# Designs tried in a protein design chat: VHH binders against Type II restriction enzyme HgiCI (hgiCIR). Part 4

Target 1, 345 residues: Type II restriction enzyme HgiCI (hgiCIR), of Herpetosiphon aurantiacus (Herpetosiphon giganteus) (p25258)
Amino acid sequence: MNYQRSFEDLEFNAIKWWPQELSATVAEASVLPILISSQDLFISILKLSGTHPEQIFDVINAAQISANLFLKHLVVLADYGGEMIKRLGKEFQEIFPRMDSTLEYYMNYTFKGEQYTYIFKKLPIKGLDNSKLAIDGKAIIEIKPLSDLYRDMIMILLYGSTTEQFNLAGLEKCEIGTILGKNEIIYTYITQKYLYVSRITNGANTNSLGQIAQTYVCDILSKYLPNDYSVTRNGKILLSDLNSQDSTKTSFDILVEFADKKVGIEVSFQVTTNSTIERKAGQARDRQNRMHAHYYWIAYVIDGAGNFERSGAVRAICRYSDCTVAYSESEIAVLAAFIQEKFNA

## First folded at step 23 (VHH; from cc1 with T104K K109E)

Design dd5
Fold by ESMFold2, fold request of step 25:
Structure dd5 (fold): chain B 345 residues (1-345), chain A 126 residues (1-126)
Amino acid sequence: as target 1 above (345 residues)
Amino acid sequence: QVQLVESGGALVQPGGSLRLSCAASGFTFSSYWMRWYRQAPGKEREWVAAISSSGSSYTYEDSVKGRFTISRDDARNTVYLQMNSLKPEDTAVYYCAAERWTFKLDSGEITYYDHWGQGTQVTVSS
């Protein structure tokens, strides 16, 4: 059994994106992973939607992207937040004109130099907000068809900046319709906006994602290990510091114990790049040496598309570990087998 | 067999009104944008009006704005052009057209389809 994986072996076994059974829990902590995993599909839709102003709807349906997820992409890119959506709803009748003959509201917009009139099918509605659009929290993973409400909202977010009312309710931000089908600029525009969004949203939610990752590993280890093994989150071991004469409690994301035997486990699942994997890599040699001095072992569970962008850090971890596995149930079962092999020897 | 049949063209005095109809068969009408074009003698064909496949968006050429109204009835597979305040410069053969774009999501290839009627003559003179 190959416990000390190369970078290439680890990446080959990686799932790279959060398991589907964790989708709601992850989405509640951060919308960013779902937006990033659907980004290429979103870009493809924009590239195919430049021939006429409503082509976007046929492409959305063919791509089978959920309407709320597509709308969330537009909301994030336009920086058209929930308070502006509420304001749009409250002021809708003051913003948009109404046809006397039909009593329908309408929007005069421009597409490729030509003026069009769009007739709203559902708006205005009472209480327009992010909740009714299912674009926040765990609601983002719900599958929503392209309803009349979503069609109306998408038209506003694509073309609002081209209306005479552009200076009302933040509509000047609603400009992505102007780049539809312009392949040379779409990729740069979208990726720069997602880098910006990643920077502003990561701070408070990163700790929760780390806890989710650790919990999943603990649950699977407990399933495959004998019940007389102790599996502890954030376990501490008193280890001698090889560079000084004192001992300190050393923390591991997961600690597995049986009798006098111990395996310390570090867990990292990162769909976006950050510096956490660099810290673990910088500590890897020292932590392995300190564990080996006590005849203990150290292992790592490493996955996530962002972590594999930091190949130097991951290679260092693989080199200075006794077992390195990716983040799937079958891979964590390999870690469990390693632990049992070492504890039974 | 794909077919577009225009009707309603006539001789009318300036300031008068006409309603053109275009009946469609042999294709999925609700998937197509519907357009009216016109061609005056000795001139190139020019677009007049368009209505989206959903019926939710429409547009007009500048010279007909406020005078012409495009509409569609998907139950009858028919598109209409209501023409009011007619002028001698509106004299032309009016053509109905249906337009659709298909695409391949993986390759990004876009394919355009159109269907054309045979035209109906509108003459505005005293």
Scores: ipSAE 0.631, ipTM 0.879, lowest interface PAE 1.5, mean pLDDT 86
Fold by ESMFold2, fold request of step 25:
Structure dd5 (fold): chain B 345 residues (1-345), chain A 126 residues (1-126)
Amino acid sequence: as target 1 above (345 residues)
Amino acid sequence: QVQLVESGGALVQPGGSLRLSCAASGFTFSSYWMRWYRQAPGKEREWVAAISSSGSSYTYEDSVKGRFTISRDDARNTVYLQMNSLKPEDTAVYYCAAERWTFKLDSGEITYYDHWGQGTQVTVSS
């Protein structure tokens, strides 16, 4: 069986995005994957929402995007974080005027040069925060309808910067309404903003996502491998330096052992690009040579839309590995078959 | 058949008040923005006020702000224009209009629909 895959074969078998059964666990570690996977839909909604100030609500409903997920996109794009949302809630009655006749609060906003008044339907509420909006952690995967609360919040994040109160509660950041329907500007604005957020967020959460990726592979391998095989996360092997008598502990994301036989496995699932795949590619030839010198094998589990944008790195890994597979259960079963063939030979 | 029927136009003294109504039929009223326009003798038609399909947003032309109030009653398929502190320059035929935008998510195509009433005369004079 040919375990040394080409880039094209590996990508053909790739799932590119986190498996659905991991969606809650991944969302606890980072909301970035669900934001990226829904980014094109978010862009499409903004492009279609420029004819009048409230068109966005009809487009959200037609797109069947969950209201909390859509709101999270706006919160991230505007950089209007949870502390500003709490301030907005605490100071709402100081920020926005109230109609004497109805006692409803309102905001005066501008849309494409015309001044409008919006009447809030649900705000103010007590204890406004990310939790009540279901925009953090595993709550982001819950399906929420476009309620009056979400409508009010969306109007604020779109148009808050155009109000006279723009200098209060961070409302100057709420400018997304100014780009609605401006197709070229929308694409470049969102792409640049999400690239910046991706770099910052990845640094904060990469260990957690790496742990999730490794655990999933370990769980699948345990289903397909004999119970007397040892499967260890972050396993170490003492390997000789090929140019000297010195030996060093070499770490692998997963180490599978039986008797004196070993397979070192590297795992990378990246929906955005980062330096991890480049580092693994740069090490691949040396690590394979050192493993082969001890009659051990090296394998890789490589997937994620971001990794496949780094084709040179992935090709290098495929070239300098004994087995490469993607991140589906059927692909990890192929890795298990490779391990059994080598351990039984 | 699509119909917009304005009513309530009258002769009124300066400083007086008047309420215009526009009854709609033959289309889904709740999907449409409702607008009032006016046309004075010898002048082009100009916009006056608008209210969103949800009723949550509204806008007014500068010269009528604080004097005119637009509202809608979706149960009666009717839009209103309450006109207070009327001035001679408010003399015009007032038209009701309904506007809607539809879209196709896959193609990005947007289609615009409008409907117009026949108008009702408002005359402000001593």
Scores: ipSAE 0.667, ipTM 0.893, lowest interface PAE 1.3, mean pLDDT 87
Fold by OpenDDE, fold request of step 25:
Structure dd5 (fold): chain B 345 residues (1-345), chain A 126 residues (1-126)
Amino acid sequence: as target 1 above (345 residues)
Amino acid sequence: QVQLVESGGALVQPGGSLRLSCAASGFTFSSYWMRWYRQAPGKEREWVAAISSSGSSYTYEDSVKGRFTISRDDARNTVYLQMNSLKPEDTAVYYCAAERWTFKLDSGEITYYDHWGQGTQVTVSS
């Protein structure tokens, strides 16, 4: 078996997105992966939605995107947090006027320079929040139809900045409707916003997602490896320095041990580009050398669309790895085979 | 066969009121934006009012704001234009139009469809 894979071989076997079985777990930890995975679809929807103010609903239905997920995109891009949503709900009757004849609430908004009136169908409601909208945690993976509530919310998020009430409840942030159908700017606008979002969220979520990734790999390895092998997360190995007589404890995402044999495994699953893969790449050569000096082995589980955008880093890892596999059960099984081969030699 | 039939046009005095109706047939009415246009003698056709397919959004030309009201009844496949406080400058042939946009997700192509009525004459004169 070819355990030393090229970048191309690795990418060919890569899944690039989180496994379905981890979707709920990942969603609970971070909404970023699902947003990134659906970003292109979201962009496409916006591009097609420039004909009239409500075209977006037809496109949403045609695209078969979940209403809550679509709304989540808007909310995140507008930086319209949960507190603002709650405030909107609480102050809704103070923010928006009512029709005298029907007592329905309405919003005057602008689309492509023309003034429109939107009559709310579901709002106001009690208890408007992220949970009710199913845009938080595991609920984000639930399929929700485009209900009147979602339509109302989407309209606010699209056109709130164009209303007379723009200075209330953060509606000035709700401006995505102004770029609908502007194909030349939509991609750049959205990608820049997501980059910003990614930067602000990366610190808190990176560890959680990393742990999820490691746990998954550990579980699969445990399934395929003999029971007498030790599989641990965040293991440390005492390794000698190549240039000194000193030894340092070196951490690995996963450590597999049997008798005096050890395999250190680094796991990286990133749907967005971050510095982690670069760091791992920068350390790869030294780590391999140090491991080899002790007759240990080093392996990598590398996947995620974001990692493969960093081809230089991944190639470096591939070069300085004894075994490199993608993030699937079948691929992890290959890693297990590698480990067994080394341990039985 | 696609048909839009306007009715309700008449001669009225300034300050009077009229209600125009447009009955649609031969297409899925509920999927279309409905719009009223008018064309005065010697002038170009201009839009007056529009209502979304859902009925949730509507818009008016500035000169008719506060005086005209557009509404739709999907059960009857009919769009209405209530015209109050009519002025001589409102004299025109009023047309009903149904508008729809289709799109292809793969290519990004958008196609515009419209259907028009024959119009109804509204005359405001003392």
Scores: ipSAE 0.846, ipTM 0.959, lowest interface PAE 0.4, mean pLDDT 93
Fold by ESMFold2, last read:
Structure dd5 (fold): chain B 345 residues (1-345), chain A 126 residues (1-126)
Amino acid sequence: as target 1 above (345 residues)
Amino acid sequence: QVQLVESGGALVQPGGSLRLSCAASGFTFSSYWMRWYRQAPGKEREWVAAISSSGSSYTYEDSVKGRFTISRDDARNTVYLQMNSLKPEDTAVYYCAAERWTFKLDSGEITYYDHWGQGTQVTVSS
């Protein structure tokens, strides 16, 4: 069958977001994918939460968003990282006064020009950190109800900059309460922060996500291909340059071999827009020509919402590929069928 | 049939104390912010204090801060205003109010509801 797909056919079969079975592994490598996939819901909650200082809790419950995921959104939006959270825990009793009669701590805060007092229900606690809040690593996918701890933390992230001791534990960053219900400001503020997080993850975290993507494809190919086929990550082929007598080892994300037949596979799954797919597109014609000169084939596994925003690059890859598939198991099975067809032809 | 009924208003000497009560019926009390307002003779109605539906947040107008305490008892559907160190300037009819905002996630609509009591007279005079 015709494995050289159009951009439109490839996108129609795309899953756009990481497969559910990889959610924990992906979250351990980077929280960015789950933040982006839940962004619209987060924005909707902020837009509806400007009527009074605690409205946000009713909206969170109605939206059925996990409390730890919502808190992670606030932590990212405020740029209130794990070191500041640890410091908040250590300095809590210095920052917030305690009522003599109840021994409860409280926060004086400002909402829309009016001074309020909030009574903490769970804080302080020993060892406050990202781990206890379940906002790090694979813990982010756990479903957490809106507990007293999460309510207390949310109140701090929203209004902490208006407390008297705002200069302690980075509380000057805790100003999200000022944008609640302000639709245009919310949109701008959130898109700026998610662009910032994307820049941070382009180098270090994309290597880890790339390895996860390759391993998933390898595992599925090994399941669908005969046992005597060799499926290796980061395989190398000695290829001759088309315009010279020189040979060089050329690396592929995945190399499938049987006897003297080979298919090189490139894998890209990108949730955010970046220029990584442009490099693969720029190489596609030359790599296909060099593979074909040795009677080898080249294939691509391309998916992720961000990659499909680079339509010119994806179209070039489709044009200069013997097989293009998206990132689902059923799509990778199509790739396996292509490989078997070529190796048996 | 929504009803808010204030009680406890009285004549008191300067420096004295009073506790106002507001009994609520006909609505889900725990869903509403509860507020006290007052209106002195010849003046517009002004806010005094508020307590959140959860009971976790509260606020006071500057002139009563430190002297008045708002509280709520959701089991009895009642909000209270403890007034200490009363001054002649506190003379007013005190009104209880209940406020709620509802929303629709899909449309973004926000709807406001309020209910008001009839008031109770507080007079601070020698």
Scores: ipSAE 0.669, ipTM 0.889, lowest interface PAE 1.3, mean pLDDT 87

## First folded at step 24 (VHH)

Design ee1 (from dd5 with K104T)
Fold by OpenDDE, fold request of step 25:
Structure ee1 (fold): chain B 345 residues (1-345), chain A 126 residues (1-126)
Amino acid sequence: as target 1 above (345 residues)
Amino acid sequence: QVQLVESGGALVQPGGSLRLSCAASGFTFSSYWMRWYRQAPGKEREWVAAISSSGSSYTYEDSVKGRFTISRDDARNTVYLQMNSLKPEDTAVYYCAAERWTFTLDSGEITYYDHWGQGTQVTVSS
């Protein structure tokens, strides 16, 4: 069995996106993965939605994207946070006027230089928030149809900046409608905004997602490894410095131990590019050498679309790894086999 | 067969009111934007009012804002134009149009479809 894989071999076996069984758990930790995975579809929808102000609804339906997920994209792109949504809900009647004849609330907005009036179908409602809209946490993975509520919200997020009320409830941020159908700028606009969002969310969510990734790998390893093997997260090994008489405790994402044998495992699953894979790559040679000096082994579980965008880093890891596998049960089973071979040798 | 039939055009005095109707058949009415156009003698055809397929959005040409109201009844496959405070400059043949845009997700191609009525004459004169 080939445990030392090339970049190409690793990528071939990679899943690149979180396993379905972890979707809820991941969503609870961070919305970023699901946004990234659906970003291309979202972009496509916007590109096709420039013909008339409500074209977006037809495209949404055709694209079979969940309404809440689509709305989440808009909210994130507009940086229209949960507090603003709550405020919008609370102050809706003060923000938007009512028609005298029907008592329906309406919004005057601009699309491609022309003024339109939109009649709200569901708003105002009590309790408007992220939860009600199912755009937070585990709810984001729930399939929601394009209801009147979502339509109302989408219209606000698209055209709020063009209204007379633009200075209320953060509606000035709601300008996405101005780029609909403008294919030349949509991609750049969205990617820049998402980069910003990613930066904001990266610090808090990276650790959580890392833990999820590690736990999954640990669970699978425990399934395939003998019960007398110790499998722990965030294990530390005392390793000697190659250039000094000093020893340092070195941390591994996962540590597998049996008797005097040890395998340190590094896990990285990133759907977006970050510095983690680069850091691991930079440390890879030294870590392998230090482990080998103690007759220990080092392995890597590397996956995620973002990691594979960093080919240099991944290649370095592959080079300085005793076993490199992707992030699937079958691949982790290969890692388990590697460990057993080493421990039984 | 696709048909749009306008009705309600008449001779009225300035300040008068008319209600135009456009009855649609032969296509899925509820999927189309409906628009009223008008063409005055010696002038180009211009749009007057539009309403979305959902009926949730509508727009008016500036000269008719506050005076004209567009509405639709999907159950009857009919779009209406209520015209109040009519002026001599409103004299024209009024046309009903149904508009739809289709798209293909893969190619990104957008196709425009339209259907037109034969028009109804509105004359505003003292």
Scores: ipSAE 0.857, ipTM 0.957, lowest interface PAE 0.4, mean pLDDT 92
Fold by ESMFold2, fold request of step 25:
Structure ee1 (fold): chain B 345 residues (1-345), chain A 126 residues (1-126)
Amino acid sequence: as target 1 above (345 residues)
Amino acid sequence: QVQLVESGGALVQPGGSLRLSCAASGFTFSSYWMRWYRQAPGKEREWVAAISSSGSSYTYEDSVKGRFTISRDDARNTVYLQMNSLKPEDTAVYYCAAERWTFTLDSGEITYYDHWGQGTQVTVSS
């Protein structure tokens, strides 16, 4: 079996996005993967929603995007965070006028130069927050229909900046309605805001995502490997320097051992493009040489849409790797087969 | 057969009131925005009011704001225009229209549909 794969073979077998079974765990650590994977759909909805001020609801339903996920996109792009959502809820009755005849609250908004009145269907409610909207943590993967509450919130986030109350509760940030159907503006605006959010939020949760990636690989390897093999996360091996008699402890994301045989495994799953894979690529030749000097092997699990945008780095890793696989159960089973072949040979 | 039938047009004194009705048949009323237009003698047709398919959003032309009220009754497939404080300038044939937009997610194509009534005459004169 050919374990030293080309970039093209690796990418062909790649899943590029986190496995569904990890979606809740990944979302709890970072919402960025689900936002990136749904970005194109979100953009398409905005492009098709410029005909009339409520068309967006028909498009959301046709696209079958979950209402909470769609709302999360608006919240993130507007920078209309949880504190402003709580404030909107607490101050709703002071912000928006109420009709004398029906006692319903309303907002006067503008769409493509024309003034409209929208009658709120559900708001105000007590305790409006991110939790009630299911836009935080693992709740983001729950499928929510386009309820009256979501309709009201979406209307506010789209058109709040066009109301007379724009200077209250951060509503000046609620401007997406002004770009609906304007393809060039949407593309650059959404792409720029998405990249900014990705760089900021992902940095805060990178270590947690790395641990999730390692744990999943360990769990799959343990399923396919004999029980007497040792599979440990963040394992260390004492390796000699090729240029001296000195030895240092070298860390691997995963270490598999049986008797005096060892495979060091590096894991990288990155849905955003960043330079982390460049560091692994720069170390790959030296790490392989040092492992081979001890008759050990080195392998890599490389996947994620962002990593494949760094093709030069991934090619270098493939060149200096004894086995390179993508991040699916079937691919990790190939890694397990490699380990068994080397340990039984 | 798609049909929009306006009724309620009449001769009224300045300051008077009328309620126009437009009964719809032959299409899914709840999927359409409903609009009123008018055409005065010697003038081009102009929009008057619109109400969204959900009934949640509405808009009015400036000269009728505060005097006219658009509403819809989906159970009766009917849209209404309550006209108060009528002026001679409101004299026109009033038309009911239904509008719908459809789309294709794959191609991004948007298709527009409209249906029109025959009109009902409103005359405001002493």
Scores: ipSAE 0.574, ipTM 0.864, lowest interface PAE 1.8, mean pLDDT 86
Fold by ESMFold2, look of step 24:
Structure ee1 (fold): chain B 345 residues (1-345), chain A 126 residues (1-126)
Amino acid sequence: as target 1 above (345 residues)
Amino acid sequence: QVQLVESGGALVQPGGSLRLSCAASGFTFSSYWMRWYRQAPGKEREWVAAISSSGSSYTYEDSVKGRFTISRDDARNTVYLQMNSLKPEDTAVYYCAAERWTFTLDSGEITYYDHWGQGTQVTVSS
């Protein structure tokens, strides 16, 4: 079968997004993948919500987006992070006025030149933070209905900058309500914000996601390969340097061994663009040559929407690989078949 | 049959109070924003107050702010306008309106629906 895939064949077989069974594990390491995969839906919601100041709630419900995930999008766009959320909770009674007759707190906000009064339904509460809002870690994949707390928080993040209290608790950042229904502005604003967030978080989150990707591939390979094959993460082998008599220890994301036969496997699953795939591509020719000099093989597991934006790098990897597969279980089974074919020949 | 019926309009002395009611039938009241409009003789119809379908947001035209209060009772399918400190310039026919916006996610189409009452006369004697 054709183990040296073309770029086009690899992309055709790609899943692009993390398997659902890994959703909690991936979310615990980084929430960025689920934000990017839901970005187009989020944009659509903002575009449909410009008719009146509470339309957004009807659109959220119809879109069936989880309320915590929608709130996380607003938090990221406004740069209104966990410290600001805690501050909002601690200072709530100093920020927002209260009606003497009902003791309800309220917010006077502006929508399309009209001033409105919004009556808070749940706020204030003790200990307002990201945990109570379920917007970080694996909690982000929990399905949360549009509760009174989420309604209150969404109203603040949309309209806080239009209040008289805009200079308190970072509310000047809460301006997303001003762009509702403005199609040209929304798309540009959001795509620029998500590119910025991706650039800032890549280094901190890529290592953890890389480990998740490697472990998943190892687990599947162990399922399809004979028990007497050795499958190890971060395996090292001695390879000759083509320019010297000495050997150097070369590491692979996964190393499969049986008897004196070896396959080195590189794994990259990236929903955002980063430089990892460029590094692997730059090394691909040299690594293949050095493996072949020892009668070993090299393979790649390449997937993720971000990696396929780097088509030149992925194409180079496909050219200088003995086997290139995408990240699905069926694709990794193809890699297992390649390994068995080479080890039994 | 969709119906909005205003009541409570009367002749009142300056400084007096009135409470207008608008009873709704034939549609899902809780899905609609409710508004009050008024039209004085020889003038264009103008908005007065609005309350969201949830009841959580409301707004008033500047000249009535602090004097008028809009509220809704979804159990009775009724919206109210409490009018205090009435002035001769408040003399008008007051109309109740129900408004709703629907949408289609895939096409991005937005559709507007409204229903109107026949009005109730408020007269503030000068």
Scores: ipSAE 0.604, ipTM 0.874, lowest interface PAE 1.7, mean pLDDT 86
Fold by OpenDDE, fold request of step 25:
Structure ee1 (fold): chain B 345 residues (1-345), chain A 126 residues (1-126)
Amino acid sequence: as target 1 above (345 residues)
Amino acid sequence: QVQLVESGGALVQPGGSLRLSCAASGFTFSSYWMRWYRQAPGKEREWVAAISSSGSSYTYEDSVKGRFTISRDDARNTVYLQMNSLKPEDTAVYYCAAERWTFTLDSGEITYYDHWGQGTQVTVSS
């Protein structure tokens, strides 16, 4: 079996997208960094939105934040989960009244002690859920304009708790509108709830996409490799410098060991293009040489549509790898075969 | 020049109806909240009704709820107040106002702008 694959061979066997079994995990993990990076902007928007009940829309437009991302922040902050959104959609006509004259649905809400009526422009709709709102993991990166649907949802999330229907479809959680423009209160509110949510989210998804990718590969390798082989994530090997008498501990995403034999494995799965693959490519030659100097081997698990868009980097990795495979179970099995062959030689 | 011109004020009997209009010019009407105020003799000016720039949100003073309806036509730069079931207590000069808030994201500064009409007299009497 040819373990040194060309770019073309590798791509041919590539899955390019996350396996279905990891889709949920990846989706959750992908949302968190985006939320964290945009959190300050979100908070700023809330602080500037206290002048009138619809000020938030002007601020959103000015801030140039995607409507779905903003809504996601509200949903997270309010702890208004996907199930509640679905329920809201299904029960919408039962929750909110209609105008007799126009048959439009409306919501009576309170802002700064004054009662307002909001006329819904898009709701009710069929199939209201996270996917429809594009607030799911992959969709969160899509730029969505501030449509009538988003406006309707935002209004509900802001003021639902102030309505007579607050006890329906979890609307009691929709209270963010009550703190708009109140800087000190917003800070305290977010710190308490967001940290709580973040702790929950972080506690549940402590794994970066990279870790998720590595874990998957480790699990598969462990299935195919003998039990007496050591498979560890983030392993380190002491390697000598080719140009000096010094040795340095070099980290690998996965380290497989048996007796005095070692295989270092680098894992990269990127759906979108980033600089990680270029970095790995830049280090590939040196890493291989250093490993070979110790009679060790280096392997790569490379996949993701984004990685294959960087053909130069992937080609470099292929060139300076003892074994290069894609991110499928069958491909990882090939890697396992490679390891066994080397260890039994 | 910024101008708000109210019209439609008249003498009516209790239980009667009136429709007030406020025509705006000299500013971007669609970007402003529109509000109706009234001032009775010897009393302070009070707000009566308001409508958002989008027209999606509106509010009424408690005493006029169910009787008055505010609406806007951005194509005509006009805000309306339909007044039904008028009472003697509704007698006042009615004013329309345009309100806008601007903000700077970097500084967090919010600036308030308003424009007012000259008013129109509404008298409800037997």
Scores: ipSAE 0.858, ipTM 0.952, lowest interface PAE 0.4, mean pLDDT 91

